# Designs tried in a protein design chat: miniprotein binders against q96jn8r1131to1294. Part 43

Target 1, 164 residues: q96jn8r1131to1294
Amino acid sequence: TLEFLENHGKNILLSNGNRTATRVASYNQGIVVINQPLVPQLLVQVRIDFLNRQWTSSLVLGVITCAPERLNFPASACALKRAAWLLRGRGVFHNGLKICEKFGPNLDTCPEGTILGLRLDSSGGLHLHVNGVDQGVAVPDVPQPCHALVDLYGQCEQVTIVNP

## First folded at step 18 (miniprotein)

Design p02
Fold by ESMFold2, last read:
Structure p02 (fold): chain B 164 residues (1-164), chain A 83 residues (1-83)
Amino acid sequence: as target 1 above (164 residues)
Amino acid sequence: SKEEELFKRAEELAKKALWLLEQGDYWRAAYLYLLAAELALEAGNPELAFEYARKAIELAKKSGNEFILKWAEELLEKIKEEL
């Protein structure tokens, strides 16, 4: 079963059988990683449970190809400079460099209850799903193994892994 | 060897980039050519890296993707130092 890894950002509290991650302080230090790599046909989904609208930016989604069990995470996912592909706002980033300005919906405006999914297709393309709807290929090639990552940044204070 | 693995990966990305180009997906094709160029350079083949980077620039311009264009142009300058 899918869970968040024990290795996570310093401001994260795991609960609900490690299927729920809560950022319990500040606006950052909220990186969590799913405990199994993405494989074709596996859809990893999280529901946005709680938002704090005090902040203007919200969660970041993505994948890393470094082994996550002992990785030292930076304060925010946007500081990942290697082996990382991220969706932030409407942008797609590889190792901190923007490669697409407008892909899918703006993550900063997704309300509580939104279900966000990541899936790797058979060609190594990374897909975003929003409320069950495939938004298409965000990144056309990601090496395997890769690991789904959520950064509970800014507005986003809690997410829960849900079944597809 | 590591160089042989990098070269093989660069070829795989370039083949996929060509397929995307044939489908009219210019920015994703440019992105994959850019990655192939980086791998070819790391593999010690700056001539091939130059060919891939030039293709990435062409397709980034065609797609209007200024972010990939900037990256590809910077990479091309780096590749020229190795020619």
Scores: ipSAE 0.702, ipTM 0.884, lowest interface PAE 1.2, mean pLDDT 93
Fold by ESMFold2, fold request of step 19:
Structure p02 (fold): chain B 164 residues (1-164), chain A 83 residues (1-83)
Amino acid sequence: as target 1 above (164 residues)
Amino acid sequence: SKEEELFKRAEELAKKALWLLEQGDYWRAAYLYLLAAELALEAGNPELAFEYARKAIELAKKSGNEFILKWAEELLEKIKEEL
């Protein structure tokens, strides 16, 4: 069963059998990682449970290839400069470098209840799903093993892992 | 050897880039050519890295992806320092 890993950002409280992550302070220190690496048959999905619209930006989704069990997470996922592929707003980023301006919906405007998914295809392409709909390949050739990451940043204060 | 592994990986990425190019996916093809260029440079083959980076520039321009183009141009300048 998918759970958030016990090693997480400092402002995160895990609950609901480690399937729910809540950022309980500030606007950052909210990185969480799924406890199993992505494989082509695995769709990792989270539901946005609670947003605080006082902030202008929201959650970040992505993958890292560094082993997450003992990793020291930065304050925000955008500071990951190695072995990281991230979706923020509509942009796609690799190791801090924007590589695509517009892919999929704008994560900063996704409402509460939105279900966001990450999946690898058989060629190593990273796919975004939104409310069950595959948005296509965000970035090709992500090395395996890689680990799904959510940064409960800004607006996003709570997410829950949901089954497909 | 490490150099052989990097070279083999660069060739694999270039093959995938060609496949994407055949599908009309210019910016993702350019992205893979840039990864291949970086690996070729790390493998000690700046001539091959130069070829891949030039291809990436061409495809980035064709796609209108200014972010990939900026990256490709910066990498090309880095590669030139080792030619």
Scores: ipSAE 0.550, ipTM 0.834, lowest interface PAE 1.9, mean pLDDT 92
Fold by OpenDDE base, fold request of step 19:
Structure p02 (fold): chain B 164 residues (1-164), chain A 83 residues (1-83)
Amino acid sequence: as target 1 above (164 residues)
Amino acid sequence: SKEEELFKRAEELAKKALWLLEQGDYWRAAYLYLLAAELALEAGNPELAFEYARKAIELAKKSGNEFILKWAEELLEKIKEEL
């Protein structure tokens, strides 16, 4: 069963069997990691439940290859400088450095109810799914094992893991 | 050894980069060559790192990817210091 780990950002409250993450304070400190590693062909999906439009930026989605149980989470995913591949807005980032600026839809403008998915293909490429549609390869190679990461940042105040 | 592992990983990435290049996917190929260059340098093979970095730069230019280009050029300068 896919769940968020208990090791999470300090402003996160887990519920619904740890399948729902809610940021209950401020605009940051909202990083969560999914317990099971992202293996090839496993589609991991989260639904955006609630947005607070007073902010401009929204959630960050990606993967990490460091041990999530021991990770001291920074206030935001953008501060991760190692073992991190992130999708923010339309940008793709590796260890905090942008490698692409026009990939897929803009995560900052996804409305409530949007279902975002991550999947590794057989070659280790990381795919983004939006409402069930494969947007293509965001990162051509991600080391394994890796774990899906969601940063409930800015607008995004709640997400829930959903089954494909 | 650690160096052997790094070298092997670099070659794997370069192989994938070549495949992507053959598919016409320039920026992703450039990215993988860039990573291969970093690993080769860390493995103590600046000559190989230099080769991969040059390929990354070339493909970054073809794709118009300024981010990878900047990264690769900075890495190239670092590699030159080790030659």
Scores: ipSAE 0.882, ipTM 0.941, lowest interface PAE 0.5, mean pLDDT 96
Fold by OpenDDE base, fold request of step 19:
Structure p02 (fold): chain B 164 residues (1-164), chain A 83 residues (1-83)
Amino acid sequence: as target 1 above (164 residues)
Amino acid sequence: SKEEELFKRAEELAKKALWLLEQGDYWRAAYLYLLAAELALEAGNPELAFEYARKAIELAKKSGNEFILKWAEELLEKIKEEL
């Protein structure tokens, strides 16, 4: 069963069998990591449950290859400079460096109810799914094992892991 | 050995890059060549790293991806120090 790990950002409260993450304070320190590593063709999905329009930026989605149980989370995923591949807005980042500016939909403007998914293909390419639609390969190669990461940042105050 | 593993990984990435190139996916190919270059350099093969980096630069330009271009050019300069 897919769940968020107990090691998470300081402002996160887990519920619903650790399938729901809620950021209960401030605008940051909301990183969560899904327990099971991504394997080829496994689709991991989260639903945006609640957005606070007070902020401009929204959630960051991606993967990490470091051990998530021992990770000392920074205030935001954007501060990860090692072993991190992130989707923010329409940008794709590797260790904090932008590698693509216009990929997929703008994560900052996804409404509540949007289901975002990550999937590795057979070649190790990382795909983004939006409401069940494959948006293509965000990162053509990601080392394995890797874990899906969600940063409940800015607008995004709650997400829930959902089944495909 | 560690170097052998790095070299092997670099070649794998380069192979994937070539496939992407054949599909017309220039920026992703550029990215993989860039990674391959880094690994080749770490593996102690600056000559191969140089070749991969040049490919990354070429494909970054073709794709209009300034981010990968900048990264690859910086790496190229680093590689030149090892030649």
Scores: ipSAE 0.879, ipTM 0.941, lowest interface PAE 0.5, mean pLDDT 96
Fold by OpenDDE base, fold request of step 19:
Structure p02 (fold): chain B 164 residues (1-164), chain A 83 residues (1-83)
Amino acid sequence: as target 1 above (164 residues)
Amino acid sequence: SKEEELFKRAEELAKKALWLLEQGDYWRAAYLYLLAAELALEAGNPELAFEYARKAIELAKKSGNEFILKWAEELLEKIKEEL
């Protein structure tokens, strides 16, 4: 069963059998990691439950290859400088450095109810899914094992893991 | 050894990059060559790193990806220090 790990950002409250993450304070400190590693052909999906339009930026989605249960999370995923591949807005980042500016839809403008998915293909490429549609390869190579990461940042105040 | 593993990984990434290049996917190929260059350098093979970095730069330019270009150029300067 896919769940968020108990090791999470300071402002996160887990519920619904650890399948729902809610940021209950401020605009940051909202990183969560899914327990099971991404293996080829496994589609991991989260639904955006609630947005606060007070902020301009929204959630960050990606993967990490370090041990998530022992990770000391920074206030924002953007501060991860190792073992991290992130999608923010329309940008793709590796260890905090932008490698692509115009990939897929803008995560900052995804409405509530949007289902975002991550999947590794047989070659180790990381795919983004939006509402069940494969948006293509965001990162052509990600080391395994890796874990899906969601940063409930800015607008994004709640997400829930959903089954495909 | 660690260096041997790094070298092997670099070659794997370069092979993947070549495949992507054949598919016309320039920026992703550039990215993989960039990673291969970093690994080759760490493996103690600055000559190979230099070759991979040059490929990354070339493909970054073809794709118009300024981010990878900047990264690769910075890496190239670092590699030159080891040559």
Scores: ipSAE 0.882, ipTM 0.941, lowest interface PAE 0.5, mean pLDDT 96
Fold by OpenDDE base, last read:
Structure p02 (fold): chain B 164 residues (1-164), chain A 83 residues (1-83)
Amino acid sequence: as target 1 above (164 residues)
Amino acid sequence: SKEEELFKRAEELAKKALWLLEQGDYWRAAYLYLLAAELALEAGNPELAFEYARKAIELAKKSGNEFILKWAEELLEKIKEEL
């Protein structure tokens, strides 16, 4: 069963069998990691449950290859400088460095109810899914094992893991 | 050895990059060559790193990806110090 790990950002409250993450304070400290590593053809999806329009930026989605159980989470996923591939807005980032400006839809403008997914293909490419539609390869190569990461940042105050 | 593993991984990435290039996917190919260059440098092969970095720069320019270009150029400068 896919769940968020107990090791998470300071402002996160887990519920619903650790399948729902809620940021209960501030605008940051909202990183969560899904327990099972991504393996080829496994589609991991989260639904945006609640957005706070006081902020402009929204959730960050990506993967990490460091051990998530021991990770000392920074206030924002953008501060991860190693072993991290992130999608923010329309940008793709590797270890905090932007590698693509315009990929897929703008995560900052995804409405509540949007289902975002990550999937590795057989070649190690990381795909983004939006409402079940494959948006293509965000990162052409991601080392394995890796874990899906969600940063409930800014607008995004609650997400839930959903089955495909 | 660790260096051998790094070298092997670099070659794998370069091979994937070449495939992407053949598909016309320039920025992703550039990215992989960039990674290959970093690994080659870490593996103690600055000559190979140089070749990969040059390819990354070339493809970054073709794709108009200034981010990868900047990264690759910075890496190239580091590689030159090891040559």
Scores: ipSAE 0.881, ipTM 0.941, lowest interface PAE 0.5, mean pLDDT 96
Fold by OpenDDE base, look of step 18:
Structure p02 (fold): chain B 164 residues (1-164), chain A 83 residues (1-83)
Amino acid sequence: as target 1 above (164 residues)
Amino acid sequence: SKEEELFKRAEELAKKALWLLEQGDYWRAAYLYLLAAELALEAGNPELAFEYARKAIELAKKSGNEFILKWAEELLEKIKEEL
């Protein structure tokens, strides 16, 4: 069963069998990691449950290759400078460095109810899915094992892991 | 050895990059060559790193990806220090 790990940002409250993450304070400290590593053809999806429009930015989605159980989470995923591939807005980032400016839809403007997914293909390419639609390869190669990461940042206050 | 592992990984990435290049996917190919260059440098092979970095720069330009271009150019300068 896919769940968020107990090791998470300090402003996160897990519920619903650890399948729902809610940021209960501020605009940051909201990183969560999904327990099972991504393997080829496994589609991991989260649904945006609630947005707080007092903020401008929204969730960050990506993967990490470090051991998530032992990770000391920074206030935001953007501060991850090692072993991290992130999707923010329309940008793709590797270890904090932008590698692509215009990829897929703008994550900052995804409405509540949007289902975002990550999937590794057989070549190690990381795909973004939006509402079940493959948006293409965000990162052409990600080392395995890696874990899906969601940063409930800014507007995004709650997400839930959903089955495909 | 770790060095050998890094070298092998670099070659794997370069092979993938070449495949992407053949598909016309320039920026992703550039990115992989960039990574390959970093690994090659870490593996103690600045000559190979130089080759991969140059390829990354070339493909970054072709793709119009200024981010990878900047990254690769910075890496190239670092590599030159090791030559």
Scores: ipSAE 0.875, ipTM 0.938, lowest interface PAE 0.5, mean pLDDT 96

Design p02
Fold by ESMFold2, last read:
Structure p02 (fold): chain B 164 residues (1-164), chain A 83 residues (1-83)
Amino acid sequence: as target 1 above (164 residues)
Amino acid sequence: SKEEELFKRAEELAKKALWLLEQGDYWRAAYLYLLAAELALEAGNPELAFEYARKAIELAKKSGNEFILKWAEELLEKIKEEL
């Protein structure tokens, strides 16, 4: 089954059979990674459970191609400088560099209950899904194997893995 | 070898970039040409890297993607140092 890895950000507490991640302090140190690599047809989905609107920015989604079990995570995903592709706000980033300013919805405004999904297509294109609806190709080529990553940043204090 | 693997990957990315270009997807094509240029340079083929980087610049300009354009221009200057 899909679970969050035990190797995660310092401020994360895992619960619900490692399917729920809660950021229990501060605004950062909230990176979690899904245990199975993405393969074609696998849709990894998380539900936004709790938001704290005190902050202006919210969660970051993405993928990493480094083996995640023993990585040392930075305080925020945006500091990942290799093997990382991220969706933040409306922007798309590769290794910390913005490559697209506007893709899909603004993640900073997604409400509680939103279900966000990631999958690879057969060509290695990374797709974002929002409440079950495919938003198209965010990144046209991501090497395999890669793992889905969520950074419980700012507003986002809890997410839960859900099945399609 | 490592260099042979990098070169093959660069060619794969360039082929995909061409397909995206044929579909009118200029910024994603520019992005893949840019990645292909980086791999060709790492593979020890700065002439091919130069060709891919020039293509990335052209397509980034057509798409108006300032972020990829800046990255591609910086890469081109780096490639020139190895020509």
Scores: ipSAE 0.596, ipTM 0.854, lowest interface PAE 1.7, mean pLDDT 92
Fold by ESMFold2, look of step 18:
Structure p02 (fold): chain B 164 residues (1-164), chain A 83 residues (1-83)
Amino acid sequence: as target 1 above (164 residues)
Amino acid sequence: SKEEELFKRAEELAKKALWLLEQGDYWRAAYLYLLAAELALEAGNPELAFEYARKAIELAKKSGNEFILKWAEELLEKIKEEL
């Protein structure tokens, strides 16, 4: 059963059997990690439950290859400068460096109810799914094991893990 | 050894990059060549790193990916200091 890991950002409250993460303060300190690494057959999906439209930016999705149980998370995922691949806005980033300008939807404008998914393909490519639809390969090679990460940043105040 | 593992990984990335290039996926191929270049340099093979970085630059230009291009050009200058 997929759950958010107990080690998470300082402003996160876990609920619903650790399948729901809520950012209860400020605009950051909202990093959560899924408790199982990605494998090719595993699709990890979260639904955007609550947005505060007074912020400009919204959630960040991605993966890290560092063991997440021992990490001290930064205030935001954008500060991850090692072993991290992130989707932010429409951009794709590796270790803080943009590698693609426009991939998939603009995460900053996704409405409440949007279901966002991450999975690896058999070649190690990282795929984004939006409302069940595969958007293609965001990152062509991610080492395994890697761990799915969501940063409840800015607008995004709550997400829930959902089944495919 | 660590160097042998880094070199082997660089070769695997370069092979994937070539496959992507043959599919016409220039920016993803450039990205993988760039990663291969970094690994080759870390493995102590600056000549191979130079070859991979030059391929990354060429393909980043073809794709119009200014971000990979800037990264690859910076890496190439670093590699030249070890040639």
Scores: ipSAE 0.699, ipTM 0.879, lowest interface PAE 1.3, mean pLDDT 93
Fold by ESMFold2, fold request of step 19:
Structure p02 (fold): chain B 164 residues (1-164), chain A 83 residues (1-83)
Amino acid sequence: as target 1 above (164 residues)
Amino acid sequence: SKEEELFKRAEELAKKALWLLEQGDYWRAAYLYLLAAELALEAGNPELAFEYARKAIELAKKSGNEFILKWAEELLEKIKEEL
């Protein structure tokens, strides 16, 4: 069963059998990680439940290849400088360096109810899904094992893991 | 050894990069050549790293990907210090 790990950002409260993450303070300290590593058959999906439009930026989605159970997370995912690939806005980042300016939809404008998914293909390519639709390969090679990560940043106050 | 593993991984990435290039996917090919160059340099093979980094630069220019280009150019200068 997919759940968010108990090791998470300081402003996160887990609920709904650890399938729902809520950022309960501020705009950051909202990193959560999915408990199982990605494998080609596994589509990890989260639904955006609540947004606070007071902020201009929204959630960050991605993967990490460090074992997540004991990591000390930074305040925001964008500060991950090792073993991390992130989707932020429309950009794709590796270890904090932008590698693609425009990929998929702009995460900062996704409305409540949007379902965002991550999976690996058989070649190690990382795919983004939006409302069930494959957006293609964001990152052409991600080492395994890796875990899906969500940063409930800025606008994003709650997400829930949903079945594909 | 660690160096042999890094070298093998660099070759695997370069092989994938070549396949992407054959498909016309210049920026993703450039990205994988860039990663291969970093691994080759870490493996103690700056000549191979130079070859891969030049390829990454060429393909980043063709794709117009300024982010990979900047990263690859910085890596190339670092590699030259070890040639």
Scores: ipSAE 0.605, ipTM 0.860, lowest interface PAE 1.6, mean pLDDT 93
Fold by ESMFold2, last read:
Structure p02 (fold): chain B 164 residues (1-164), chain A 83 residues (1-83)
Amino acid sequence: as target 1 above (164 residues)
Amino acid sequence: SKEEELFKRAEELAKKALWLLEQGDYWRAAYLYLLAAELALEAGNPELAFEYARKAIELAKKSGNEFILKWAEELLEKIKEEL
């Protein structure tokens, strides 16, 4: 089954059979990674469980191609400058560079209960799903294997892996 | 060699970029041409990198994607230093 890896940001507590990640301190150090790489036919979904609206920004979603089991994560996903593709706010980023201003919803305003999904298509295109609806290709040609990542940043204090 | 592998990967990206262009997806095609240009430059082929970056600029302009355009223009200036 899909779980979050034990290697995660320092402020994360895993629970519910490692399917729930909670940020238990501060606003950062909240990176978690799904334990299986994305492949065509696999839809990884997380539900936003708890938001703290005192912060302005919220979670980041994305993928990395570095093997995640031993990786030293930065304090925030935005600091990933290599082998990373991120969805943040309304933007799409590659290695810290914004490459698209608006794709899908604004993640900073997604409410509790929103289900966010990541999937690769057969051509290596990374797709975002929102509440079961495919938003299309965020970025083409992501190398495989790649690993789904969530950064429980700012507002986002808990997410849970859910089945499609 | 490492350079030959980088060059062949750049060609693969350029082929995908052309396919996206044929589908009318200008900014994603420009994005892939920029990745190809960076690889070509790393492979020691600044002439090929120049061609890819110039194509990326053209397509970024067509798409109106200011972020890809800025990246493409900056990369082109770097490539010119090695011509």
Scores: ipSAE 0.558, ipTM 0.825, lowest interface PAE 1.8, mean pLDDT 92
Fold by OpenDDE base, last read:
Structure p02 (fold): chain B 164 residues (1-164), chain A 83 residues (1-83)
Amino acid sequence: as target 1 above (164 residues)
Amino acid sequence: SKEEELFKRAEELAKKALWLLEQGDYWRAAYLYLLAAELALEAGNPELAFEYARKAIELAKKSGNEFILKWAEELLEKIKEEL
């Protein structure tokens, strides 16, 4: 069963069998990690449940290859400088460094109800899915095992893991 | 050994990069060569790292990806210090 780990950002409250994450304070400290590692062809999806329109930036999606159970989460995913591949806005980042500026749809403008997915292909490429549509390869190679990460940042105040 | 593992991984990435290049995917190929260069350097093979980094720079330019270009050029300077 896919669920968020108990080790999460300080402002996160888990509910619904740890399948729903809610940021209950401020605009940051909202990182969560999904328990099962990504394996080829496993599609992991989250739905944006609630957005606070006071902010311009929104959630960050990505994967980490360090042990998530022992990770001391920074205030935001962009502060992860090791073992991290992130999608923010239309940018792709590796260890905090931008590697692509215009990939896929803008995550900062996805409305409530949007379903975002991550999937590894047989070659280890990381794909982004939006509402069931494969947007292509965001990162051509990600080491395994890796875990999907969601940063409930800025606008994004609640997400829920959903089945494909 | 650790160095052997790093070297093996670097070669795997370079092979994938070559495949992507053949598909016309320049920036992703550049990125993989960049990673291969970093691993080769860590494995204690600055000569191989140099080759991969140069390839990354070349493909970054072809793709117009200034982010990877900047990263690769910085890495290249670091590699030169160990040659």
Scores: ipSAE 0.883, ipTM 0.941, lowest interface PAE 0.5, mean pLDDT 96

